VHH binders against Ras guanine nucleotide exchange factor efc25 (efc25). Designs and how they scored, part 15

Target 1, 234 residues: Ras guanine nucleotide exchange factor efc25 (efc25), of Schizosaccharomyces pombe (q9usu1r752to985)
Amino acid sequence: TPEEFASQMTLLEFDYLKQIPSREWIFRSWVSRDSRSAVRNYINFSNCFTYWIINCILEKKNTKARTAVISFFIQTAYKCLSLQNFSTLMSIVSALNSAPIYRLHAAYKLVKAEDIICLSGLREIVETKKNFSTYRALLRKAELPCVPFLGVILSDLTFIDEGNPDVLDSSPHLLSFNKRHRLADVVADVCRFQSSSYEMQSNTDLQSYILHRCRFVNQDLSYLFDKSLSLEPR
Below, E stands for the ipSAE of ESMFold2; O stands for the ipSAE of ESMFold2 at other seeds; V2 stands for 0.75 times the mean of E and O plus 0.25 times the DockQ between their complexes.

## First folded at step 12 (VHH)

Design F3 (framework vhh_vobarilizumab_d1; at its last look DockQ between E and O 0.06; V2 from the best seeds 0.00; counts 0 for: pae E 9.8 > 2, placed apart)
Fold by ESMFold2 at other seeds, look of step 12:
Structure F3 (fold): chain B 234 residues (1-234), chain A 120 residues (1-120)
Amino acid sequence: as target 1 above (234 residues)
Amino acid sequence: EVQLVESGGGLVQPGGSLRLSCAASGFTFSSYAMAWYRQAPGKGRELVAGISSGGSTSYADSVKGRFTISRDNAKNTLYLQMNSLRPEDTAVYYCARDLEYGSGLWFDYWGQGTLVTVSS
């Protein structure tokens, strides 16, 4: 079910989030591209999951089957929103907005109107052109427990550490103080999210299935686009 | 403020070549994966080529062997060398910054685009 899948993805993502020690936020351990950091492990999982969604849709040989998978993930993303799991929500919408999937007009034509309306709202949340303004507003209102989108956290930490030229032009010492305070604020917010728990019961069979399937997915976006063309040539 | 400024577009004959540039500022360019996208009239944006922060490249099948993506981290510049151009390559070309995720699916900043027209 979309509800069960959303619940178990939330538990999985939350476990990844909780494993990240504070030193990785402070020292930005993921920048070295060393796969030994907990942040890097979470990034790898998130990428694998997003491509898994794309593969699940494209492996279906007829249009109605692809529509059913698309609808399933729309409903899953909506349940993730109600669970305040923004990470899985972002992954699903990213997959549905990807070039191989977005172009499947025949499959989308068969999606129920209520699911299309739901998807339109979810797409507004993930829009990047306004610096994720809708997402950030939702995150500020979120109660615990919550799984924030890692990508925005990492981008904010990098911007604070490496990009603040207006303050630097006037006073280097104030830049260092301001930079440390802004970093501490972001880290404190992340630690706040890490400090809670979800009350849902674990389904280890489903979680193991997801983890196993994600490890074997094709992540070649150009290959996946060509597969999409073969399924819907226009 | 993050800025991406594309240049180098223009009119070219089929079989010709162009080199696009994307000047990046306001962020640590070397830390981000970058990509070129294009949008032909009446179509959605499509990935043309990507390059990771470590220099690994990927290409759409329609351009593989003809286009080369590269980056100069010292100059904060992304390039797209386009050879053997076809009328089907006519589009507005955008450079984009990927998130630190490296997924190739999440782009938080885009340039204004540069027009490439391939016509006899």
Scores: ipSAE 0.013, ipTM 0.306, lowest interface PAE 8.3, mean pLDDT 80
Fold by ESMFold2, look of step 12:
Structure F3 (fold): chain B 234 residues (1-234), chain A 120 residues (1-120)
Amino acid sequence: as target 1 above (234 residues)
Amino acid sequence: EVQLVESGGGLVQPGGSLRLSCAASGFTFSSYAMAWYRQAPGKGRELVAGISSGGSTSYADSVKGRFTISRDNAKNTLYLQMNSLRPEDTAVYYCARDLEYGSGLWFDYWGQGTLVTVSS
């Protein structure tokens, strides 16, 4: 049933992605915290989902139960990779790498060796070193349909807007055309991902359950870390 | 409104030291993981150091032993102490807020950056 969960998360994330109009990429609507921004709505869902995973693990009172939840999400993330859903993959690995969860050594020791090896490979994909080079290489090879990781898209758009050099040899005309051309390239790539579809059958009950649970999740990382300490003391 | 304002950059000789500051406002600073990134001329943006809400730190291999990330939750300020600076450390340094440690979505708020130039 990790496969079922991965499939429905992929459909959910893809729906969020498809709803983003091109104007939001161009004007960076998410920066203003516009309540009608589709990008901001997607960011909020992704953050809620990541914290939901952390809460699912920490609400289990005994170590074997926490291990079972960790293993479930490792397997789910692996299925997301095969579906080319990099967004859910990133969220799961980020939750497992979070300070409250990463420190649960007793629970991790009970995880099967096969799943630990799988997690190690997934962690390599999400590494931020060298500007997400492993992820970007996988994305270039990916066929449609695919759900790219939103964070890298937003980072690229921010870099185009803010990070261009102030070089004396650059002309104002060339700099302006370069920015517009690079922006158009990023937007075109995003539109390419938005233009496809997944064939999987929707399970509206499971999707509704996920969306409902995300609205009521604790996102206080300090509280969650303290809870982690109470479950597995130093 | 979330704001991150970096300061403390400047020109320094090789082997010298600088301390960067990032003043945070518009959110509960103590609840968030924070990071420093840098972008050198002709290079992509790269992670320098991160610090969790609980104070756990991490560093890029290129700066381990030379740089120290810290936070003062009472002053809502993130710091980067940079010692034994090299010309290769020349870059614009950015402060970033992470909504969750290692989530990959923490890039939603960035500062404007502060320039560090290491040259004799």
Scores: ipSAE 0.006, ipTM 0.253, lowest interface PAE 9.8, mean pLDDT 79
ESMFold2 (binder alone), look of step 12: mean pLDDT 81; pTM 0.817

Design R1 (framework vhh_etentamig_d1; at its last look DockQ between E and O 0.57; V2 from the best seeds 0.00; counts 0 for: pae O 4.2 > 2)
Fold by ESMFold2 at other seeds, look of step 12:
Structure R1 (fold): chain B 234 residues (1-234), chain A 123 residues (1-123)
Amino acid sequence: as target 1 above (234 residues)
Amino acid sequence: EVQLLESGGGLVQPGGSLRLSCAASGFTFSSYAMSWVRQAPGKGPEWVSGISGSGGSTYYADSVKGRFTISRDNSKNTLYLQMNSLRAEDTAVYYCARDLEYSPMAEGYFDYRGQGTLVTVSS
């Protein structure tokens, strides 16, 4: 079921990605809370899903049950990698790296060695050092279809590091042209990912289950950490 | 209009200290997680530290843990970074960045940044 879960999460995430109109990339509609934004809707879903994983693990009352959920999500993330769904992969690893979950040493001790090795490799992909260099290398090699991680796209749009106005017509003009060229490249890449499709069959029941379970999850990390402490004391 | 204005950068000797400030306006400051992100010459942006909207949770990159302290004053709409035991490797332009959603990991979805303040660590 990790394989089917990964496939249906991929279809869900891809639908969110395809719903983002080009004008949001150009005008960065997500910056103002006073406007509707498909980007904000997608980010909200991704964060709800991440917290849902944390809650799924912490609601299990015994260590073996928590281990089983952790192993399920490690296997799911690995299948997301093979589907080139980097968004779900990032969400799962984020949940497993969160303070409430990372500290569950008793549960992790029971995880099979092959899954621990797999998780270690997945953690390298999400590592931010050298500006997400591992992730960016994988993305460059990826064939379509692919679900990229939105956080790197937003960072690229936010941190392209030339002055906003084109004030001078000489050297600053050439630098401003380079900035516009780099921004256009980021938008073009996003549009390329949006233009493809996955061929997997939709499982409406499973997708509805996922969406329903994510709807109202506890996102208070302090509360979740306290719950983690009660399940596995220091 | 959203504004983030960094200040407090400058030239310091190795081992020295600086305190950066970021004045926020044009949005409800206390509703957003905030981060410091730095960019060294010729390199991409590197997340440094993050803080929750209330200020109750703080996070640090391994490279600065124990040396830097992030804080905020929501009554003054101001974000701070206290930088101690500075090293040459800390030389960069430092940006305050607004996070759309606070994630369980320290790095978020940054949607806006200031113009930055330059920190140079050299003897």
Scores: ipSAE 0.291, ipTM 0.696, lowest interface PAE 4.2, mean pLDDT 83
Fold by ESMFold2, look of step 12:
Structure R1 (fold): chain B 234 residues (1-234), chain A 123 residues (1-123)
Amino acid sequence: as target 1 above (234 residues)
Amino acid sequence: EVQLLESGGGLVQPGGSLRLSCAASGFTFSSYAMSWVRQAPGKGPEWVSGISGSGGSTYYADSVKGRFTISRDNSKNTLYLQMNSLRAEDTAVYYCARDLEYSPMAEGYFDYRGQGTLVTVSS
């Protein structure tokens, strides 16, 4: 069911989040592709999962079957919102917004109106405009436990960490203090999310299935788009 | 060791033009999508433009479409932004940013940026 899938994805994502040592937040270990990091492992899983969703939809030859898979993932993403699992939510909506999937108008026409309205609301959460204002508002209100979206955290750390050579303010010590304060706040928030626990019981068979299936997905977006064209030409 | 060095910023009158450059080193430049991100005083970062690793696909924020042109020269490991018809609202620090490569829709997420170059459009 979408609820069980969402619960087990939440536990998987939370395990990845909890594995990230605080040193990685401080030193930004993920920037070097040559270094293995827990952050990079988590990114890799999230990307594999996103592409797995795309593959699940495109492997169905029948339009009704594709619609059923789309509806399943809309409902899963909605449950992820209620679990405060923003990471899986972002992955699902990203897959549904991807060029190969977004263009499947015949399949989307068969999706229930309730699920389309739900998807529209979920899409507002992932919008990048206004610096993710909807997502950030939801995150500020979130109670523990919560799985925040890693991409926004990492991008925020990227834009805080470096000084600006062309900045009009020539007070480097004040800028450095403000930068350290903002970095500490972001890291403290992430550590707070890492310190909690979800109450749900693990279904290790389902979790293993998900992990296994994600390892072997096709991530060639050009190939996936061509497959999409063959399934719904135009 | 990833390094991005922006240059070409300065003062310009409204309607004028500037060309920004970003010298990249410490990674295989042609393998990564790149973006320009700007930050106006008191505002959060705003994505401006992006380009695929090969240079074959370019993307623009609505606020700059038709005025700005992103390009890259992979033989020189350099990213460019040609800015024409500049307006006061284009005043910002402009950053060269490397794509975090997070999901197929994650063009707005970055794992490294340069120090930035200031563009001031005044009058």
Scores: ipSAE 0.400, ipTM 0.744, lowest interface PAE 2.9, mean pLDDT 84
ESMFold2 (binder alone), look of step 12: mean pLDDT 80; pTM 0.813

Design R2 (framework vhh_etentamig_d1; at its last look DockQ between E and O 0.56; V2 from the best seeds 0.00; counts 0 for: pae O 3.3 > 2)
Fold by ESMFold2, look of step 12:
Structure R2 (fold): chain B 234 residues (1-234), chain A 123 residues (1-123)
Amino acid sequence: as target 1 above (234 residues)
Amino acid sequence: EVQLLESGGGLVQPGGSLRLSCAASGFTFSSYAMSWVRQAPGKGPEWVSGISGSGGSTYYADSVKGRFTISRDNSKNTLYLQMNSLRAEDTAVYYCARDLEYSPLKESYFDYRGQGTLVTVSS
């Protein structure tokens, strides 16, 4: 069910989040292509999961079957919002907005109206306009537990070092203090999310299924687009 | 060590042109989508333009579309931004930024940037 899937994805993503040690935030270990970075491993999982959704839809033989999978993931994303799992929410909406899937107009036409309205609202949350303002507003209101979207956090850390170009008189130690203050605030926020727990019961069979399926998916977007064209020609 | 070094900024009058460059080293440049991100005084970062790793796809913010052109030369590990018809609101520090590699995400998120180059548009 969408509800159980959302719950187990939330537990999986939260485990990835909790495994990131403080030293990775400080040293930005993910900038290197070191495969042992916990942050990079989490990003890789998120990418695999996103492609898995695309593959699940495109594997279906007929339009009604593809519609059912699309509806399943819309409902899953909605439940993720209720659980404050913004990471899975971002992955699902990204997959549904991808070129191979977005173009499946015949399948989308069969999606019931309430799910289409739901998807439109979810798309507003992931929209990047005004520096991700909708997502950031929801995150600020979120109570614990919460799984934030890592991409915005890491991008924010990337831009902390800019300094004030108009302060030609400012000493290097004052600029360094301001940088460390801002970095500490971002790290403190992520540590706050890492310190909580979800109350849901683990379903190890479903979690193992998800992990196994995600690791063995086609991630060639041009191939997937061509497959999309064969299923719904222009 | 990953390095991005922007250059080509300066003072220009409205309507003028500038060409920004970003020299990349320490990573396989052609494997990464790249962006230009600008930050005006007192404002947050604003995405300006992006380009795929191969250079086959380019993207622009509405505020610069038709005036700016992003390009790359993968043989020289260099990213470019041609800026034409400059306006006062284009005044900002311009950063070369590397994609975080969330795929197939439509929007870009960044894991590294350069020190920036200042563009000032004033008469």
Scores: ipSAE 0.430, ipTM 0.755, lowest interface PAE 2.4, mean pLDDT 84
Fold by ESMFold2 at other seeds, look of step 12:
Structure R2 (fold): chain B 234 residues (1-234), chain A 123 residues (1-123)
Amino acid sequence: as target 1 above (234 residues)
Amino acid sequence: EVQLLESGGGLVQPGGSLRLSCAASGFTFSSYAMSWVRQAPGKGPEWVSGISGSGGSTYYADSVKGRFTISRDNSKNTLYLQMNSLRAEDTAVYYCARDLEYSPLKESYFDYRGQGTLVTVSS
């Protein structure tokens, strides 16, 4: 079910988040040449999962079957929102917005109006306009437990302090301390998210299934787009 | 040891041109997609342009499409941004940023940036 899938994805993603040692946040270990960063492992999983969704849809030969998979993931993403799992939500919407999937108009025509309206609202959350303002507003309201979207955290660690007016921080001393305080605030928020837990029961078989399916998916977007054209010609 | 060093910023009149450069070191440059990101004082970062690791694919924000050209020279570990027909709204600090490739879509998330180079467009 969408509810159980969302719950198990949330537990799986939360485990990836909790495995990131505090020193990686402080020293930004993913920037070094060492390829064994826990942050990079989590990113790799998220990318594989996004491609897995695309493959699940395109493997169905029947338009109605593709519609069913699309509807399943819309409902899953909506449940992820209620679980405050923004990471899985971003992955699902990214897959549904991908060129191979977005163009499947015949399949989308068969999706219930309720799910289409839901998808429209979810797309608003993932929009990058105004520096992810919708997502950031939702994150500020979120209580623990929560799985934040890692991409925004990493970008914030990269670009913080450039969002303040210079006139407010005219001293070099104050500029240095303000940057350190804002960086510390982002790291503290991440550590806060890592310190809680979800109460949902683990389904080891489903989690193992997801992990197995995700690590061997086709990630060639050109191939996947051509497959999409084969299934729904222009 | 990862380093990105931007250069080529300065004062320019509206309608003028500038060419930005970014010297990369401490990593395998050709293995990473790269972007230019700009930030006006007191504003959030704005993605401007991106280029694949090979240089075969280029992408632009709507606000700069047709005016800016991104390129790279992998033999010199250098990223470029040619900015033509500059406007006052292009005034910002421009950063060279290493793309994280977090999603299979063209959206960019970053794990490293340089110190930036200031571009000021005014009369």
Scores: ipSAE 0.341, ipTM 0.708, lowest interface PAE 3.3, mean pLDDT 84
ESMFold2 (binder alone), look of step 12: mean pLDDT 80; pTM 0.809

Design R3 (framework vhh_etentamig_d1; at its last look DockQ between E and O 0.74; V2 from the best seeds 0.00; counts 0 for: pae O 4.2 > 2)
Fold by ESMFold2, look of step 12:
Structure R3 (fold): chain B 234 residues (1-234), chain A 123 residues (1-123)
Amino acid sequence: as target 1 above (234 residues)
Amino acid sequence: EVQLLESGGGLVQPGGSLRLSCAASGFTFSSYAMSWVRQAPGKGPEWVSGISGSGGSTYYADSVKGRFTISRDNSKNTLYLQMNSLRAEDTAVYYCARDLEYSGMGSGYFDYRGQGTLVTVSS
């Protein structure tokens, strides 16, 4: 069910988040292709999961089957919102917005109106316009437990940590203080999220299934787009 | 050791042109989508343009579409941004950024950026 899948994805994502030691946020360990980085492991899982969704849809031979998979993931993403799992929510919407999937108009035509309305609301949350303003507003309202979206955290750290040239403020001390203050705020928020827990019971069979299916998933988007064209020609 | 080094910024009058370059090293450049991100003083980062790893797909923010052209030369490990018809609102530090989520496609989320190059558009 979408509900059980969302619950187990939330537990998986939260476990990845909890494994990240504070030093990785401070030193940005993920920038190198270092296999010891817990952040890089989490990123790799998120990428594999996104592509797995795309592959699940495109492996279905008929339009109704593809529609069923799309609807399943819309419903899963909505449950993730209820669980305050913004990471899985972002991954699902990214997959559904990808070129190979977004163009499947015949499949989308068969999706129930209520699910289409739901997807529209989810897309608003993930919009990058105004620096993710909708997502950030939801995150500020969220109570623990919560799985924040890693991508926004990493982007924030990336654009803080590499410094600011002296554009209109010639004070190196003020620039350095503001940089360190912003970094500390982001890291403190992440640590707060890492300190909570979800009550849901683990289903190790389903979690293992998800992890196994994500292993060696096809991530060649040009191949996936060509497959999409063969399924719904243009 | 990943490095991104931007260059080509400077002072330009409104209506003028500049070409920014970003030299990449320490990673397989052609495997990554790349973007230009700018940050005006006192403002948050604004995504400007992105390009796939192969260079086959390009993307632009509405504010720059038709005026800016992103390109890359994978044989030189270099990313470019040609900026035409510059406006005062284009004044910012421009960063070359490496994309995170989709090899070659661009997710809009970045794991590394350069130190930036300042572009000032004023009379």
Scores: ipSAE 0.267, ipTM 0.680, lowest interface PAE 4.1, mean pLDDT 82
Fold by ESMFold2 at other seeds, look of step 12:
Structure R3 (fold): chain B 234 residues (1-234), chain A 123 residues (1-123)
Amino acid sequence: as target 1 above (234 residues)
Amino acid sequence: EVQLLESGGGLVQPGGSLRLSCAASGFTFSSYAMSWVRQAPGKGPEWVSGISGSGGSTYYADSVKGRFTISRDNSKNTLYLQMNSLRAEDTAVYYCARDLEYSGMGSGYFDYRGQGTLVTVSS
């Protein structure tokens, strides 16, 4: 069910988040492709999961079957919102907004109106407009436990650590202090999210299924788009 | 080692043009969606433009649409931004950024950026 899937994805994602040691936030251990970092592992899982959703939809040869999978993931994303799992929510909406899936107008036409309304609300949350202002507002109001979206955290750290210094404020000591202060604020927020727990019961079989399925997904966007064209030729 | 090196910035009069380049190395460039992000003095980062890994899809912020053109040459591992009809409000450090979540589709979130190239539009 969407509810059980959302619960187990939340536990999986929260485990990935909790495994990230503080040193990775400080030293940005994920930047090197050859680095074996907990952040890199989490990024890889998120990418695999997003592509897995795309593959699940495109594997269905019948339009009605593709509609059912799309509806399943809309309902899963809605449950993720209620669990304050913004990471899975973002992954699902990203998959549904991807070029191979977004263009499946025949399948989307068959989706129930209530699910389409739900999807439009979820799309507003993931909008990049005004530096993700909708998402950030929801995150500020969220109580623990919560799975924040890793992408916004990493983007924030990326633009803190290597931003240009202000030319009028040319003191190297003040520039270093300002950078460390902003970094400490982001790390403190992440540590706060890492410090709680979800109370849901783990379903090891379902979690193993998800991890196994994600490992073998096709991530070739050209192939997936061509497959989308063959299923709905327009 | 992942590297992104921006170039082509400078001082330009309003209405002028510049072409920014970003040389990429240390990763499979064609597998990643890429973006230009700018940061004006005292402001937060602002996404400017994005391009899919293949180059087949391009995206623009409303503030630059019709004036800026993003492109890439995957054989040279290079990202470009052609900036026309420049305005004072385009003054910023421009960064090329590598997409985070899934290669080729673009998530709008970034795990690496270059050191930036300064564009100043002033009289």
Scores: ipSAE 0.273, ipTM 0.670, lowest interface PAE 4.2, mean pLDDT 82
ESMFold2 (binder alone), look of step 12: mean pLDDT 81; pTM 0.823

## First folded at step 13 (VHH; framework vhh_8emy_2)

Design G1 (from F2 with N59Y; at its last look DockQ between E and O 0.70; V2 from the best seeds 0.59)
Fold by ESMFold2 at other seeds, look of step 13:
Structure G1 (fold): chain B 234 residues (1-234), chain A 121 residues (1-121)
Amino acid sequence: as target 1 above (234 residues)
Amino acid sequence: QVQLQESGGGLVQPGSSLRLSCAASGFTFSSYAMHWVRQAPGKGPEWVSSISGSGGSTYYATSVKGRFSISRDNPSKTLYLQMNSLRPEDSAVYYCARDLEYGSGSYFDYRGQGTQVTVSS
């Protein structure tokens, strides 16, 4: 069911979030793609999940079957919103907005009007308008527990940090007081999300299935687009 | 370590053109999508343009589409932004940024120091 899937994805993503040690936020460990960054591992899982959704849709030969998978993920994303799991929400909408999937007009035509309206609302959340103003407003109002979207957090940290990556060892007069406060605020906010817990019951079989399936997905967007063209020609 | 250095900014009149450059080092440049992001005083960062690792795909914010052109030269590890028909609202510090590789969105894990572009009458 969309509800069970959303719940287990939320637990799985929250486990990834909780594994991130505080030193990674301070030293930006994810900048080196050769490091064993917990942040990078989480991002890689999210990307694998996004491509898994794309593959699930494109593996269906029949247009009605593709519509059913699209509808399932729309409903899953809506449940993720109610669980305040913005990470899975962003991954699903990203998959549905990807070039191989977005162009499947025949499949989308068969999606229920209710689900299309729902998808439209979800798309507004991921829009970049006024520096993600819709998402940021939702996040500010969210109560714990919550899984925030890392993309915005990491980009915020990137645009606060100007110059020397060894900030903690620099003289206080080389850093503006305002900049240090903004960094501390972002890190404190992330730690706040990490310090709570979800109450939902774990389904280890489903979680293991998801993790296994995500490891073996095709992430070649060019190949996936060509497959999309063969399923619904221009 | 990853390094990005922007150059080519300046003070220009409305309608003028500028070409920004970004020199990259410390990573395999051709493997990463790259972005231009600008920030006006007192405002948050605004995504301007993106280019794929190979240079085969380019993307632009609605506000600059048709006026700006992103390009890259992978042998020289250099990213470019050609800015034509500049307007006062284009005034900002322009940063080159490396893609975070998070979904299909434009998110960033590193940026340069920036170069100032000022468009005034």
Scores: ipSAE 0.547, ipTM 0.816, lowest interface PAE 1.9, mean pLDDT 86
Fold by ESMFold2, look of step 13:
Structure G1 (fold): chain B 234 residues (1-234), chain A 121 residues (1-121)
Amino acid sequence: as target 1 above (234 residues)
Amino acid sequence: QVQLQESGGGLVQPGSSLRLSCAASGFTFSSYAMHWVRQAPGKGPEWVSSISGSGGSTYYATSVKGRFSISRDNPSKTLYLQMNSLRPEDSAVYYCARDLEYGSGSYFDYRGQGTQVTVSS
């Protein structure tokens, strides 16, 4: 069911989030590709999951079957919103917005209007307009437990303190204080999310199935787009 | 270590053109999508443009579409932004940013020091 899948994805993602040691936020371990970090491991899982959704849809041979998979993931993303699991929500919408899937107009025509309206609302959450203003507003109001979307957190850290240290025409006193305060606020929020827990019961078999299937998924977007063209020709 | 160095900014009048450059080192440049992000004083960062690792796909924010052109030269490890018909609202520090490789969205794991673009009188 979408509800059980959403619950188990939430537990999986929360485990990845909890495993990130504070050192990685301070030293930004994910920037280097010479060694793996817990942040990078989590990102890699999220990407595998996103591509797994794309593959699940494209492996279905007929339009009705693809529609059923699309509807399943729309409903899963909606449940993730109610669980305040923004990470899985973002992954699902990213998959549905990907070029291979977004173009499946025949499949989307068969999706019930209720689910299309739901998807439209979910898409507004992930929209980048006004610097992710909808997502940020939801996150500010969210109670614990919550799984935040790492992409926004990491981008925020990048634009607070990453890059060359030589900033021209800056007031070191005012800018340094402002930067350190904002950086501390972002890290404190992440640590706060890491310190809570979800009360849902773990289904080890389903979690293992998800992890195994995501690990072997094709992530070649050009191949997936060509497959999409063969299923719904232009 | 990963390094990105922007250049080519300046003080110009409305309607002028500028070409920004970003020199990359410390990573396999052609393997990463790259972005231009700008930030005006007191505002949050605003995504401007993206280009795929190969250069085959380009994307633009609505506010700059038709006026700005992103390109890259993978042999020289250089990213470019051609900015035409500049307006006062384009005034910002422009950053070259490396893609985080997180989904298909524009998220970043590294940026340069930025180059100032000021469009006035």
Scores: ipSAE 0.555, ipTM 0.825, lowest interface PAE 1.7, mean pLDDT 86
ESMFold2 (binder alone), look of step 13: mean pLDDT 84; pTM 0.843

